# VHH binders against q9vxt7: the designs that were tried, part 17

Target 1, 187 residues: q9vxt7
Amino acid sequence: MPRPVLLIHGGAGDISDSRIAGKFAGIKQALRSAWGLLSPDNGSGGGSALDAVEAAVRSMELDENFNAGYGSCLNTSGQVELEASLMEGRDLRAGCITLLRDVMHPITVARRLMEKQRHTFLGGAAAQELALATGSERLQPGALVTEGARLTLKEFEDQVAQGKDPFFARTELTDDKPVPKTDPSGE
Below, E stands for the ipSAE of ESMFold2; O stands for the ipSAE of OpenDDE; V2 stands for 0.75 times the mean of E and O plus 0.25 times the DockQ between their complexes.

## First folded at step 6 (VHH)

Design U8 (framework vhh_7sr4_2; at its last look DockQ between E and O 0.01; V2 from the best seeds 0.00; counts 0 for: unsure alone 63.6 < 65, grease 24.5 > 24.2, SAP .68 > .668, placed apart)
Fold by OpenDDE, look of step 7:
Order: C-alpha cells, then sequence, then structure tokens
Structure U8 (fold): chain B 187 residues (1-187), chain A 128 residues (1-128)
C-alpha cells in the first residue's frame, strides 16, 4: 500500500510577524489531526483521504490563527459568512457551501452536500437548512466573531474613511486571545 | 499637506510621444489610486487613465492603445506615457489622487471612487 501524502496550506496575505508562530502551530495541529486518521503505521489509521482532509480543515476552522470558521474575516456588516469546498478525485465529486452562518464546521456541511445531495454548490438559506437538517448545531449569533476579526474590520473601515484604496487591506490582525480547545458546536 | 506636481508637458508634432510625471507628497502614496485627467478651455475635464494601488488600470476610449499609465511607489510618482499623439490630445493634463466614498444602505455597504486632490496641470500641445 502506497504511503499517503498530506499537504496543508494556511493561507496567504499580509501576515504580521506576531501571527506567524500561531499559524505554524495551527498547521501542525491540523496535520496531526489528519495524520492520525490517515497513517497506517499507528494502528489507529484506516480513515479515508476525505476523513483526513476534513479533520485537518475542521482543526483549522477551530483555530483563530486562521481567518476561517472561528475567527473568520467579517463582511462589511460585521458578520461571519462561511465558505467551504471539498473535492474527491476518485469519482470526481465536489461540494461547495457559501454564505453559511453560525455553524462551526462548514467543511463538514460541504462534505454532506457532496455525499448526500444532488447539487454541487449551495448557498445562503439553503446551505443553512442543509447544515441544520444534517446535524450541525446552530451557534449563537456572533459566536464565530473574534476580537481580531473585529479589529480587522475596524482597520478596513478606518482606511476607507481616509479615502484609501482597500486593495491592500489586511484580512488578519493579531489577537492575543487563546485559541479555543473545544468545539462549541458539539460536532 | 497633499501635493501633486506634474511635469513633462510641452509641444510635440503629430505622431510624437511625451511622458508625463506626477510627483506626489504629503500622504502614503502606495495606499491610493492615482489618475490623469485632461481638459480643454470651455470643456469638461475627462478621465484619461487611472491606476489602482494594486496596479489595475483603466483608460479613456480615445487613448486606449496609445497611452500607458504606470506608477513607481518607491518614487511616489505616477506616469503617463503618451504615444502616437494627435492634435485632439491637446489639453491641460492634470494628475489626481483617488478618494473612496463609503456608503451604507440597509445591510449593504459599498464604496464609490472619486478624486480629491489635483495638481496644477501641465500643457500638452500637439501641432504640426
Amino acid sequence: as target 1 above (187 residues)
Amino acid sequence: EVKLVESGGGLVQPGGSLRLSCAASGFTFSDYAMGWYRQTPGKQRDLVADIYSGGSTKYGDSVKGRFTISRDNTKNTVYLQMNSLKPEDTAVYYCARDKIVYATSGTVTAYVRTFDYWGQGTQVTVSS
């Protein structure tokens, strides 16, 4: 049996030096989460590539060091609008979710769409319905909003107020709050 | 104080070329889009070209393919390379700094681009 390969990317952008360490730690945690399922050498392996990928992304969605899931970049109204997509190469399937709100793990919803639904892409109210109907817990409004995300939006607003071109606006700012260790959604 | 100073204008024959420069000071140049306008006496000032902070460009229809706008953030300067000049390109050319106006309606927020600071202008004359 060929040895699996797992690759994770934590995003790109204008990232402050103070945030770099957290991102590396977060990537390592994501890798550990995924590899535990994927690696045949540990005896606990046996998960599929999809299981591993989902586990990695779920880990990242919990980690404020990334601007997805908990700590997502906010829209101009100060709200989290979640996106996720999942693909598998064997059967060429895909699931895509957009404009999902108050759900901890959009990647899981994307997987459910891919595996259980006819459509490949679902957004807004329909995505919300799918998430809840398939077992996701609806979080309290604002549960996914972090202080870092709020500050990021504020900086954007300040820049716009000054008339600056928002092209280079940062999507992540430093937040000294600890990363949650548990999944508030219960999933 | 925001200051824009144009240079490079002059008299040129049809088919000739000119390169305009605009030196900017008094603000973080790289954070703003810049533009070139032109105006003839008694007529409206028209957009010639603009360049976003990210480098994207837009041109007036009459100058597409002939003019090129560029910027050097290390020199706080925006340029307008004008090739294949025509008599109808004769005008005073103005450098301008872009300004973004933010507007909210209900749950929707958008911004509109405009220009707030102008240079003194430089005369470009295309004549045989």
Scores: ipSAE 0.062, ipTM 0.547, lowest interface PAE 1.6, mean pLDDT 88
Fold by ESMFold2, look of step 7:
Structure U8 (fold): chain B 187 residues (1-187), chain A 128 residues (1-128)
Amino acid sequence: as target 1 above (187 residues)
Amino acid sequence: EVKLVESGGGLVQPGGSLRLSCAASGFTFSDYAMGWYRQTPGKQRDLVADIYSGGSTKYGDSVKGRFTISRDNTKNTVYLQMNSLKPEDTAVYYCARDKIVYATSGTVTAYVRTFDYWGQGTQVTVSS
């Protein structure tokens, strides 16, 4: 059988040298969790691919080195808000979850939504009800918050207070600046 | 039930040509990428050619320039035109359907591509 392709991306943004080893180990663990589930000649309708992608994402949701699940970035109130989505085929089926709280694996909730086929996108209270009704444990408030995430929020707030943009610096480029359009009438 | 049925294999002399066909049923054919793979005894199946739903194609290195994949969405059929055949092209040729799953959680993503359905195969033999 030809080899399946499994690709994992751990998130955009600058990664400090001190975090590279943890992220690399986490990506390897996610690959290990997923690879054994792939079956090149499976008679089912592709459940191995769904199982593999879910396993990879669940591994990263449990790993505080990633902005997913445990250790997610915090909102400005110091709380974790979760989102996840998955799509199968050429957008034939999808499940999207947002504003979910206190659930370890939002990707699994997104898969449950897709499999029910009632709604494509749920958020907030509706997503919460789906998660609990389909077997997710409600974690204690704050269970997904890590000290690292608290420190990251504090650094973000400190940079904002100093008038800095904590997301990629912006500069004005002289040769990229818009030139005002001049009509033939001078307006 | 998804079905893929290959045909058009046979015995041909070196330098000859064959056209393989794969008739598909049980799914919306135009929505899926399709591929041809080949296998010799004791070896893994190797990519011969892929064709995506939009018509873009990809070829294995050993067949590039000699083989052409095409599709007819009206007939739910994918084809492989095989020219300038060589003894090393002798294999069972399989038609396959592409499967892609994409998932995100927070800022992480995972992507899996595999072929989830295969035909029974058709034998191509190139001998002098």
Scores: ipSAE 0.456, ipTM 0.737, lowest interface PAE 1.3, mean pLDDT 81
Fold by ESMFold2-Fast, scan of step 6:
Structure U8 (fold): chain B 187 residues (1-187), chain A 128 residues (1-128)
Amino acid sequence: as target 1 above (187 residues)
Amino acid sequence: EVKLVESGGGLVQPGGSLRLSCAASGFTFSDYAMGWYRQTPGKQRDLVADIYSGGSTKYGDSVKGRFTISRDNTKNTVYLQMNSLKPEDTAVYYCARDKIVYATSGTVTAYVRTFDYWGQGTQVTVSS
């Protein structure tokens, strides 16, 4: 019998040299999580294709090295806004979530939308209500924000203020950028 | 409920041609990718050809240029036209329905393809 096919992508575009190892390790972990559910050679396996893609994406949402869930890039107000979607082939089943805040796993909310709701697209307050109603914990505001994400936003704003192309900042920002500090004069 | 029935197999001489058919029932055929796979005794099933619901195709390396997969959504049937057959093409040929699941979150993506239904198989023997 042929084996299932599993493909994972950790984000489009260039990966900065200093972050390559972290992203590679994260992709490896996501693959292991998903393959454990699909592999017939492991007796503990028994998950569906849906379970497998959810497990892979949840793994990456927990990992600050990916622009998904924890560690996501910030909007111009310094907040994390989450989006996720899930589709089952052309069975006309899809769950799409946008403008979700303070939830660790938007992919799980997208799956609940696909499985339990009549309509396949939800955003904002309605998405947050669905997340809470279907077992997601509401996190404290700012829980998904990392120092790296704050530094990325600051660099983006500095590039704009200097009249530079802000997209160049993406390839120059790394985990080893200095941490902003408060001083008596005010930063 | 879901049923896949292969036909068109048989004995053929090297260099000959065969056309396999797979009649599908019990689901909305046009919504699914369909594939042909083959298996020789003692080995795993290998991809011969895939056809996606949109018409795009993919072939196994050993059959490229010789085999053509096609579908007829009005007849709920997928076909495999096999030309320039070789002794190495001798195998049981299986029709399969593919299931694809796609997930995104932020900039990350996961894709899984599985095979949720198989036909009984049809024997193709290439020999003089």
Scores: ipSAE 0.506, ipTM 0.741, lowest interface PAE 1.0, mean pLDDT 81
ESMFold2 (binder alone), look of step 7: mean pLDDT 76; pTM 0.738

Design U9 (framework vhh_8cml_1; at its last look DockQ between E and O 0.01; V2 from the best seeds 0.00; counts 0 for: unsure alone 64.3 < 65, placed apart)
Fold by OpenDDE, look of step 7:
Structure U9 (fold): chain B 187 residues (1-187), chain A 129 residues (1-129)
Amino acid sequence: as target 1 above (187 residues)
Amino acid sequence: EVQLVESGGGLVQPGGSLRLSCAASGFTFSDYAMGWFRQAPGQEREFVALISGSGGSTDYSDSAKGRFTISRDNAKNTVYLQMNSLKPEDTGVYFCARDKIVYATSGTVTAYVRTFDYWGQGTQVTVSS
């Protein structure tokens, strides 16, 4: 069996230098989370590639250093609308979720869609129903909204008010608050 | 005070090239998309090209596509229009303009329209044999 390869990308955008360190730390944590499942040498490496990928993304969804999951970019109404997608190359399967709300790990919902449903893509109410019916906990409204995300939206709104280019805006600001260490959803 | 100053216009033969420049001041240049317009004698001012604040996106009129290239140097607060394969019908005064976005929100839906709030004095381009 060939040694597995794991690649993680923490996103690209116009971010401040102050946010760089956190992103590296977050990526490393995601790698550790995933590699623990893959590594045959540590006695716990019984997971699949899918398990590893899901673990990595779950880690990132929990980490405010990334603007997905907890700390997601907000829509113009100040709400988090979650997206996730998962692909499996061996059997050519995919699951995609959009407009999911108040769920900690949309990647898990995407996997459930891929593995247990006949659809490839669900959004909105249907995605929400799938999430809850398959074991995801519904978080309190606003639970995924961070101060950084609010600041980002505010900055965007200020730019809009000035009539500036709508595509010239930072998508990730920091509020210098600690990142959650555990999954409050219990998943 | 916002200022836009065009340069680079002149007389050129059909098939020739010109490079227009627009020097901007009085605002954070990279925060705004910039556009080029032109006005031929007896005609209305028409859109030629647009470039986003970062320079990552461009748009052209049908008549400009394939011949004109809009670019910008944010370090120099300048937007450019490279015009190749010029035709007599390209003759006119060329204007630089700062883009302004107007937003309208209804419920959860926000729409916008592009307009322009500042203009240069223009530079004359004449294409003639």
Scores: ipSAE 0.073, ipTM 0.564, lowest interface PAE 1.5, mean pLDDT 88
Fold by ESMFold2, look of step 7:
Structure U9 (fold): chain B 187 residues (1-187), chain A 129 residues (1-129)
Amino acid sequence: as target 1 above (187 residues)
Amino acid sequence: EVQLVESGGGLVQPGGSLRLSCAASGFTFSDYAMGWFRQAPGQEREFVALISGSGGSTDYSDSAKGRFTISRDNAKNTVYLQMNSLKPEDTGVYFCARDKIVYATSGTVTAYVRTFDYWGQGTQVTVSS
């Protein structure tokens, strides 16, 4: 029989040997969570492909080693903005959410949109309302922010101040350096 | 309940033709890609052909290209495999299967599952030696 295919991709960038091990452990955990829903383990009755991808992504949303949920990259205000999407079938059935905040599992909100609503794409206040109305818990502000993500934002801001932003070209002899911005929210 | 029922198999001489049918029920047929697989004695099931839910995209194994044509009629909930220029190595049980693909992203993380989640009982095709 053709076997199910399950693939996980965690992102790119330079990482230390110890962070490589954390990402590999996180990918293995996500695979174990999802594979059992496709291939029974310990007498489980199995599951659906939707359940499997959701489980894999939820596992990584909890894992600070990934840019998803907890530990996501920060916007320039130092906050996590969440996005997730889910597509089913070769001809596309989808749920896509963006600009969601303070919800642990944006992938679950995307699935709810695909299954329970008339829209394919939802963002901002409407996505927030859907998440809360369908049972997502609202986390305290900052609960998804990690020190690693905060330091990464600081380094980005330092590079912008030096004219090293990969999307900008600046002369090396500029008279001023841009001052790094700080989030004025009450952290 | 999802059901897939193949028909149209039989005994045919080399160089002959057969048309297989797979009647589908229990789901929205046009939402799903459908595939044909075959299994010769002592071998794993192998891919033969795939068609998208709309019918606008097809894919074939190397052994099927130029000889087999997959098609579908979404009004009849049926997928077909027209097999021409049959060879003894085409002998086997032919299965239709429903293709299930799910792709998910969150932030920069992606997960992808493909599985053929429902299969028919198969129909025997025998190409005489």
Scores: ipSAE 0.515, ipTM 0.738, lowest interface PAE 1.2, mean pLDDT 81
Fold by ESMFold2-Fast, scan of step 6:
Structure U9 (fold): chain B 187 residues (1-187), chain A 129 residues (1-129)
Amino acid sequence: as target 1 above (187 residues)
Amino acid sequence: EVQLVESGGGLVQPGGSLRLSCAASGFTFSDYAMGWFRQAPGQEREFVALISGSGGSTDYSDSAKGRFTISRDNAKNTVYLQMNSLKPEDTGVYFCARDKIVYATSGTVTAYVRTFDYWGQGTQVTVSS
């Protein structure tokens, strides 16, 4: 019998020596959370594929090492704005949530949306109303903000103030970068 | 109710060919990837081939690559496995399966699960002289 396939990606662009160990541990924890819900033989047993992907993503939303939920990168106003989506190929069902604030698990809100309607996109005040109506706890403003996220925003602001390209400096984790006009990269 | 019914198995000599069919009902066939698996006596079920819902993408086990071709006819709700250059090692019960895929994304993180949620009863393929 084939085993279910579970794949997890923890995002890209923010990897450093200080974060790589934390991300690895977080991915392992997400795998443990999800795998326990899957039957190795046919996807039946303790949980469904929907339960498994939700458990994996919820684990990563709770983990400050991932840009999702708790520890998300901040907008320029110092706030966390959340987005999540869920698609089940069986019924062509999908739920997409954007511009959600002060909710720990936007993926669970996306699942509730999908379960209520076939293909739906919801944002802002309407997403907030759905989250509260379907049992999500409203967190205190700032509860999803970590010190790491605050420091990242400050670094961004400092680089802008110095006339630097913060995205270039942020994505390049070495001191030795080629001059753009002589870069051999074609893409 | 979802149903998958395999047919086309039988006895063939080494080097021969068979075409297996799997007739699907009870769901929108073109929305699902479909797979073929096989199981020999005393062994675990193993993957053989997979085809996407549109038919635009296929994947094969190492043992099937170059000898087997998976295809589908969405108008007939049927997936096929064309088996050429059959070997005694290909003997087993062949099963059709529906692929269930679920994706979840939050911020920059993604998780997906692929599992086969419905299976046919199987069709016997025997390769011997």
Scores: ipSAE 0.461, ipTM 0.709, lowest interface PAE 1.2, mean pLDDT 80
ESMFold2 (binder alone), look of step 7: mean pLDDT 80; pTM 0.806

## First folded at step 7 (VHH; framework vhh_5c3l_4)

Design NN1 (at its last look DockQ between E and O 0.02; V2 from the best seeds 0.00; counts 0 for: pae E 17.5 > 2, placed apart)
Fold by ESMFold2, look of step 7:
Structure NN1 (fold): chain B 187 residues (1-187), chain A 130 residues (1-130)
Amino acid sequence: as target 1 above (187 residues)
Amino acid sequence: QVQLQESGGGLVQPGGSLRLSCAASGFTFSSYAMSWVRQAPGKGLEVVSDISGSGGSTTYADSVKGRFTISRDNAKNTLYLQMNSLKPEDTAVYYCARGTGAVAITPEGKVAFASGFDYRGPGTQVTVSS
C-alpha cells in the first residue's frame, strides 16, 4: 500500500529573516505532533488523515509564529478573531468557521461542524455556540493576544493616521544602514 | 452602498452623559460585528467598544469599562453607545464602524493585517469641557 504522507505548506509572502527560523521550527513541530497519528503503532485506522491534519493545525494554533490562534493578527478592537476550515477528500465534506473568539483551537470546531453535516459554513454567535456545545473551553478575553500583535496593530493604526501606506512600513523597520560607496578601483 | 451615520454628539460637562446612535443601511446589519472607534485631536484611532452581530458578545477598552455601554437594535438597524461619567479625556470624534476581522494580502503575496473594520461613518464630535 502507498506510504502515508503529510505535507504542510506555511503560506505565501515575505517574512523578515529573523522570523523565518521560528516559522520553520514551528512547521517541524507541527509535523512531529501529527506524524505519529499516521504510524501503524497508533490503533486508529479510520479518520487518521483528518486526525493528523487537525493535530498539525492545533500545533500551529498554539505557536505565535503563525497567524493562527495564539498571537494572530488583531482586529481594530484589539481582539483575535478566529477562522478555520477543513475538508476531507473521500466524501468532500467540509467545515468552515469564521468570527470565532476566545477558543484555542478553531480547527477542532471546524471539524465538529463538518461532522454535523447540517451546515458547511458557520460564523459569529452560532459558531461560538457550536464550540461550547462540542466541548471547547471559553478562554478569558485577551488570552490569545500577544504584545507583538498589539504593537503591530498600533504601528498599522499610526501609519494610517499619518496617511502612509502601512504595507511598506512593515518592511522599513530593519533598513537603517547607510549605502556603502562603490570602490572605484578595477585592478 | 454601505452607509453609516452617527448622531448624538455634542458639548457636555465632565461627569455628564451622552448617548450616540449610528443608523446603518445598504447591508444586512445583523450579519456584522460593529464597533465604536474614536480619534482624539492629534492622536490615532482607538477602539472604544465592539459588539457581535447578534449582540451577545461585547468588549470595551479599559479606559471606558464601567462607564460606556454598547448595544444594538437589529430591528432598527441601529448601533448605540451610552456614555456616562464623561471625562475630558473622552473628547474625540466618535465613529461607527462595521467590523469584519478581514486580513489583506499584499501584491507581494505577504499576509498583512487590514483594519478590523471596512466602513465607518463621518463621525460625531464629543467634547467634554468645563
Scores: ipSAE 0.000, ipTM 0.093, lowest interface PAE 17.5, mean pLDDT 74
Fold by OpenDDE, look of step 7:
Structure NN1 (fold): chain B 187 residues (1-187), chain A 130 residues (1-130)
Amino acid sequence: as target 1 above (187 residues)
Amino acid sequence: QVQLQESGGGLVQPGGSLRLSCAASGFTFSSYAMSWVRQAPGKGLEVVSDISGSGGSTTYADSVKGRFTISRDNAKNTLYLQMNSLKPEDTAVYYCARGTGAVAITPEGKVAFASGFDYRGPGTQVTVSS
């Protein structure tokens, strides 16, 4: 069996300097989570590529350093609307979830859709129903909203109020604290 | 149809105990965080305690910490609230509520919690009086 390769990307938005260190840490944690499933040398090997990918994304969904899952960008109503998608290349399957609310791991729901349902894409109430029916815990409303997300939304609103074009508004917390733009751990 | 039905309320003397139950139906019980909320005369609705779907996480209002215990039996679709050392100020209608009290824990140990629920039962009266 060929050596597995795991690639993780933590976002391509306008990331403030203050979030860079957290992004690196979060990515490394996601990698560790996933790699543990892929590498037999770690004692917990034997997982599939799907398992690893799901594990990585689940890690990121828990991490406020990313603007998905916990800490998701808010809609204009201040609410988290979750999205996730999963694809597997062997059989060319996919599962996509949109407008999911108050669930910690949309990626898992997407996988369930891919594996257990005939549909490729579910949104809103249907996605919610699938999530809950298949074992996802419904979180308390607002549980996924972070202060950073609120601040981000407020900034957006302020820009709009000022008549500025918010098209390129930042999607993550702003902070002017100088921090290294590289991983200070060197890992 | 989502249904919640509380039971176990009643009149008790200060220092006494009650155990409330909530029977749930019409949804996958284990998939929802559950809460006990109460409304005292002339007061607003107060969240008393929350429990995650699995039961692994619980929260309590400061006013009831150490006295009340929330639990659930997912096999029986039942939510419980053990109330000990009851006080007159605990007098209220107690409601079982769905969708509240979930705690999100990040890998770093950060806790996120919010309030809100979408369904509640008709309530059960708890009166603490000498």
Scores: ipSAE 0.000, ipTM 0.218, lowest interface PAE 13.8, mean pLDDT 85
ESMFold2 (binder alone), look of step 7: mean pLDDT 79; pTM 0.791

## First folded at step 9 (VHH; framework vhh_5c3l_4)

Design V1 (at its last look DockQ between E and O 0.04; V2 from the best seeds 0.00; counts 0 for: pae O 13.8 > 2, placed apart)
Fold by OpenDDE, look of step 9:
Structure V1 (fold): chain B 187 residues (1-187), chain A 129 residues (1-129)
Amino acid sequence: as target 1 above (187 residues)
Amino acid sequence: QVQLQESGGGLVQPGGSLRLSCAASGFTFSDYAMSWVRQAPGKGLEVVSDISGSGGSTTYADSVKGRFTISRDNAKNTLYLQMNSLKPEDTAVYYCARDKIAYGISGDVGRIVYDFDYRGPGTQVTVSS
């Protein structure tokens, strides 16, 4: 059996040096969450690639450093609209969710959609219905909104007000903390 | 059983050179990225350099760029670290570490960050006049 490979990308935006530390930590956590399911050396190594990928993304959805769940970028109304997509390579199955609201793990909803094999892409009310009908918890409105996301939106609005082109607007705030040169975990 | 054993450490004067080796056994060496990490007195663990399983990709800490070179011989199950232009601040215990997890960060093009599941006992490198 070939050794499994997990690759995680922690964002494609303009990432400042000060934000790297948080993303490193978050990616490590995501990888650990996923690898534990794949590695036979771990007590829980009985999971599939899908399980591992879902676990990784779930971890990232909880981490505002990745603005893909908790702490997501806000729309112009100050609301979180969640997106997630999942693809299985063996059978070329896919599930995509868009405009999902007040759900913690859109990747799980995407997986559920994929596994149902009725639709590849659901959005809005339909995605919401699927999420809730299949066991997702409806969070309180605004539960996924972070202060960082709010400030990012404010910055965006200010730029627009100044007549700047919003096309290149930042989707993340810069942190003041420097990237550490050492790993306190010893790993 | 996974085993890693470092060698080649010692005392060297500033500006000198050392070549560290790490003998690996108990696993398919080429399937794993490997790293050199170090711990200086009173400091935390620092990743010095990384190399992919095939050896096609390498990374270095800023503090050692241009001075250190990581390499590997998969046929010999050995990891190397050529250290040139050594400085007193390079004084540390150097560990060979096996990568368990690898990931990339888009904010730093070409940078690959690793996590480790095994380390050797370490070899002492002391740079002093």
Scores: ipSAE 0.000, ipTM 0.237, lowest interface PAE 13.8, mean pLDDT 85
Fold by ESMFold2, look of step 9:
Structure V1 (fold): chain B 187 residues (1-187), chain A 129 residues (1-129)
Amino acid sequence: as target 1 above (187 residues)
Amino acid sequence: QVQLQESGGGLVQPGGSLRLSCAASGFTFSDYAMSWVRQAPGKGLEVVSDISGSGGSTTYADSVKGRFTISRDNAKNTLYLQMNSLKPEDTAVYYCARDKIAYGISGDVGRIVYDFDYRGPGTQVTVSS
């Protein structure tokens, strides 16, 4: 039978060199927390690929180094709005959650949607109701906000106030600056 | 043709220490990241530690941090696991496994894969009074 494989991608975007080591450690922790749930052929301790994927994402949702759960990017009101989705390849079922607030593990809510409801995509008040009705705890407002996320929002607001394009880090006036030297990632 | 052979297991009392070794042959050892993986009785597999091909980067499962130390000697094609302060829950078969992990490139965290294509037969570690 095929060997189990687990792959984790920590997200796209421009990441400062100082944050790279933390993100690598977080991805490795997510791999370790999830990989053992994939059962080899010894016949005991069976976990599904879905269990492994959920465990990996829950690890990242607790880790402030990722834009998931704790430490997520903030909306313009300084609040965390959560999204998660998952899909299984067996029957092509999916669960997609958006505009969820104050719940630690949106990936688990997405799984509950996929497994227990007729809808594929749910957002806002309906997603919030599903999360609470299926056992998620409502966190205190602000519990998912980190200082790093607040500073990132302030940087975004400063760029907008200066007329810069917030989707790109550069303007024509900065194209002449030397490219910063690249530090190697941690080994 | 790839061969991995663990040694150094045995019976030890709680609080004791063991040093596991893994002799590697049939491949360029320094090109590959290596891991120690264990299986406790009736349980699934747990990756306890990994180390980069150069030996410069190591990680540990939370259950063993501060007690276990992974190392490698690329001149001798040998992987090691120093296990200190052993507990009954460390009782398991310990496997030496070959892997490669990917790191992010600028602007991205990258993708990391645990894909163990070869492992040894394992060495038993038993921690009991």
Scores: ipSAE 0.005, ipTM 0.373, lowest interface PAE 10.3, mean pLDDT 78
ESMFold2 (binder alone), look of step 9: mean pLDDT 81; pTM 0.825

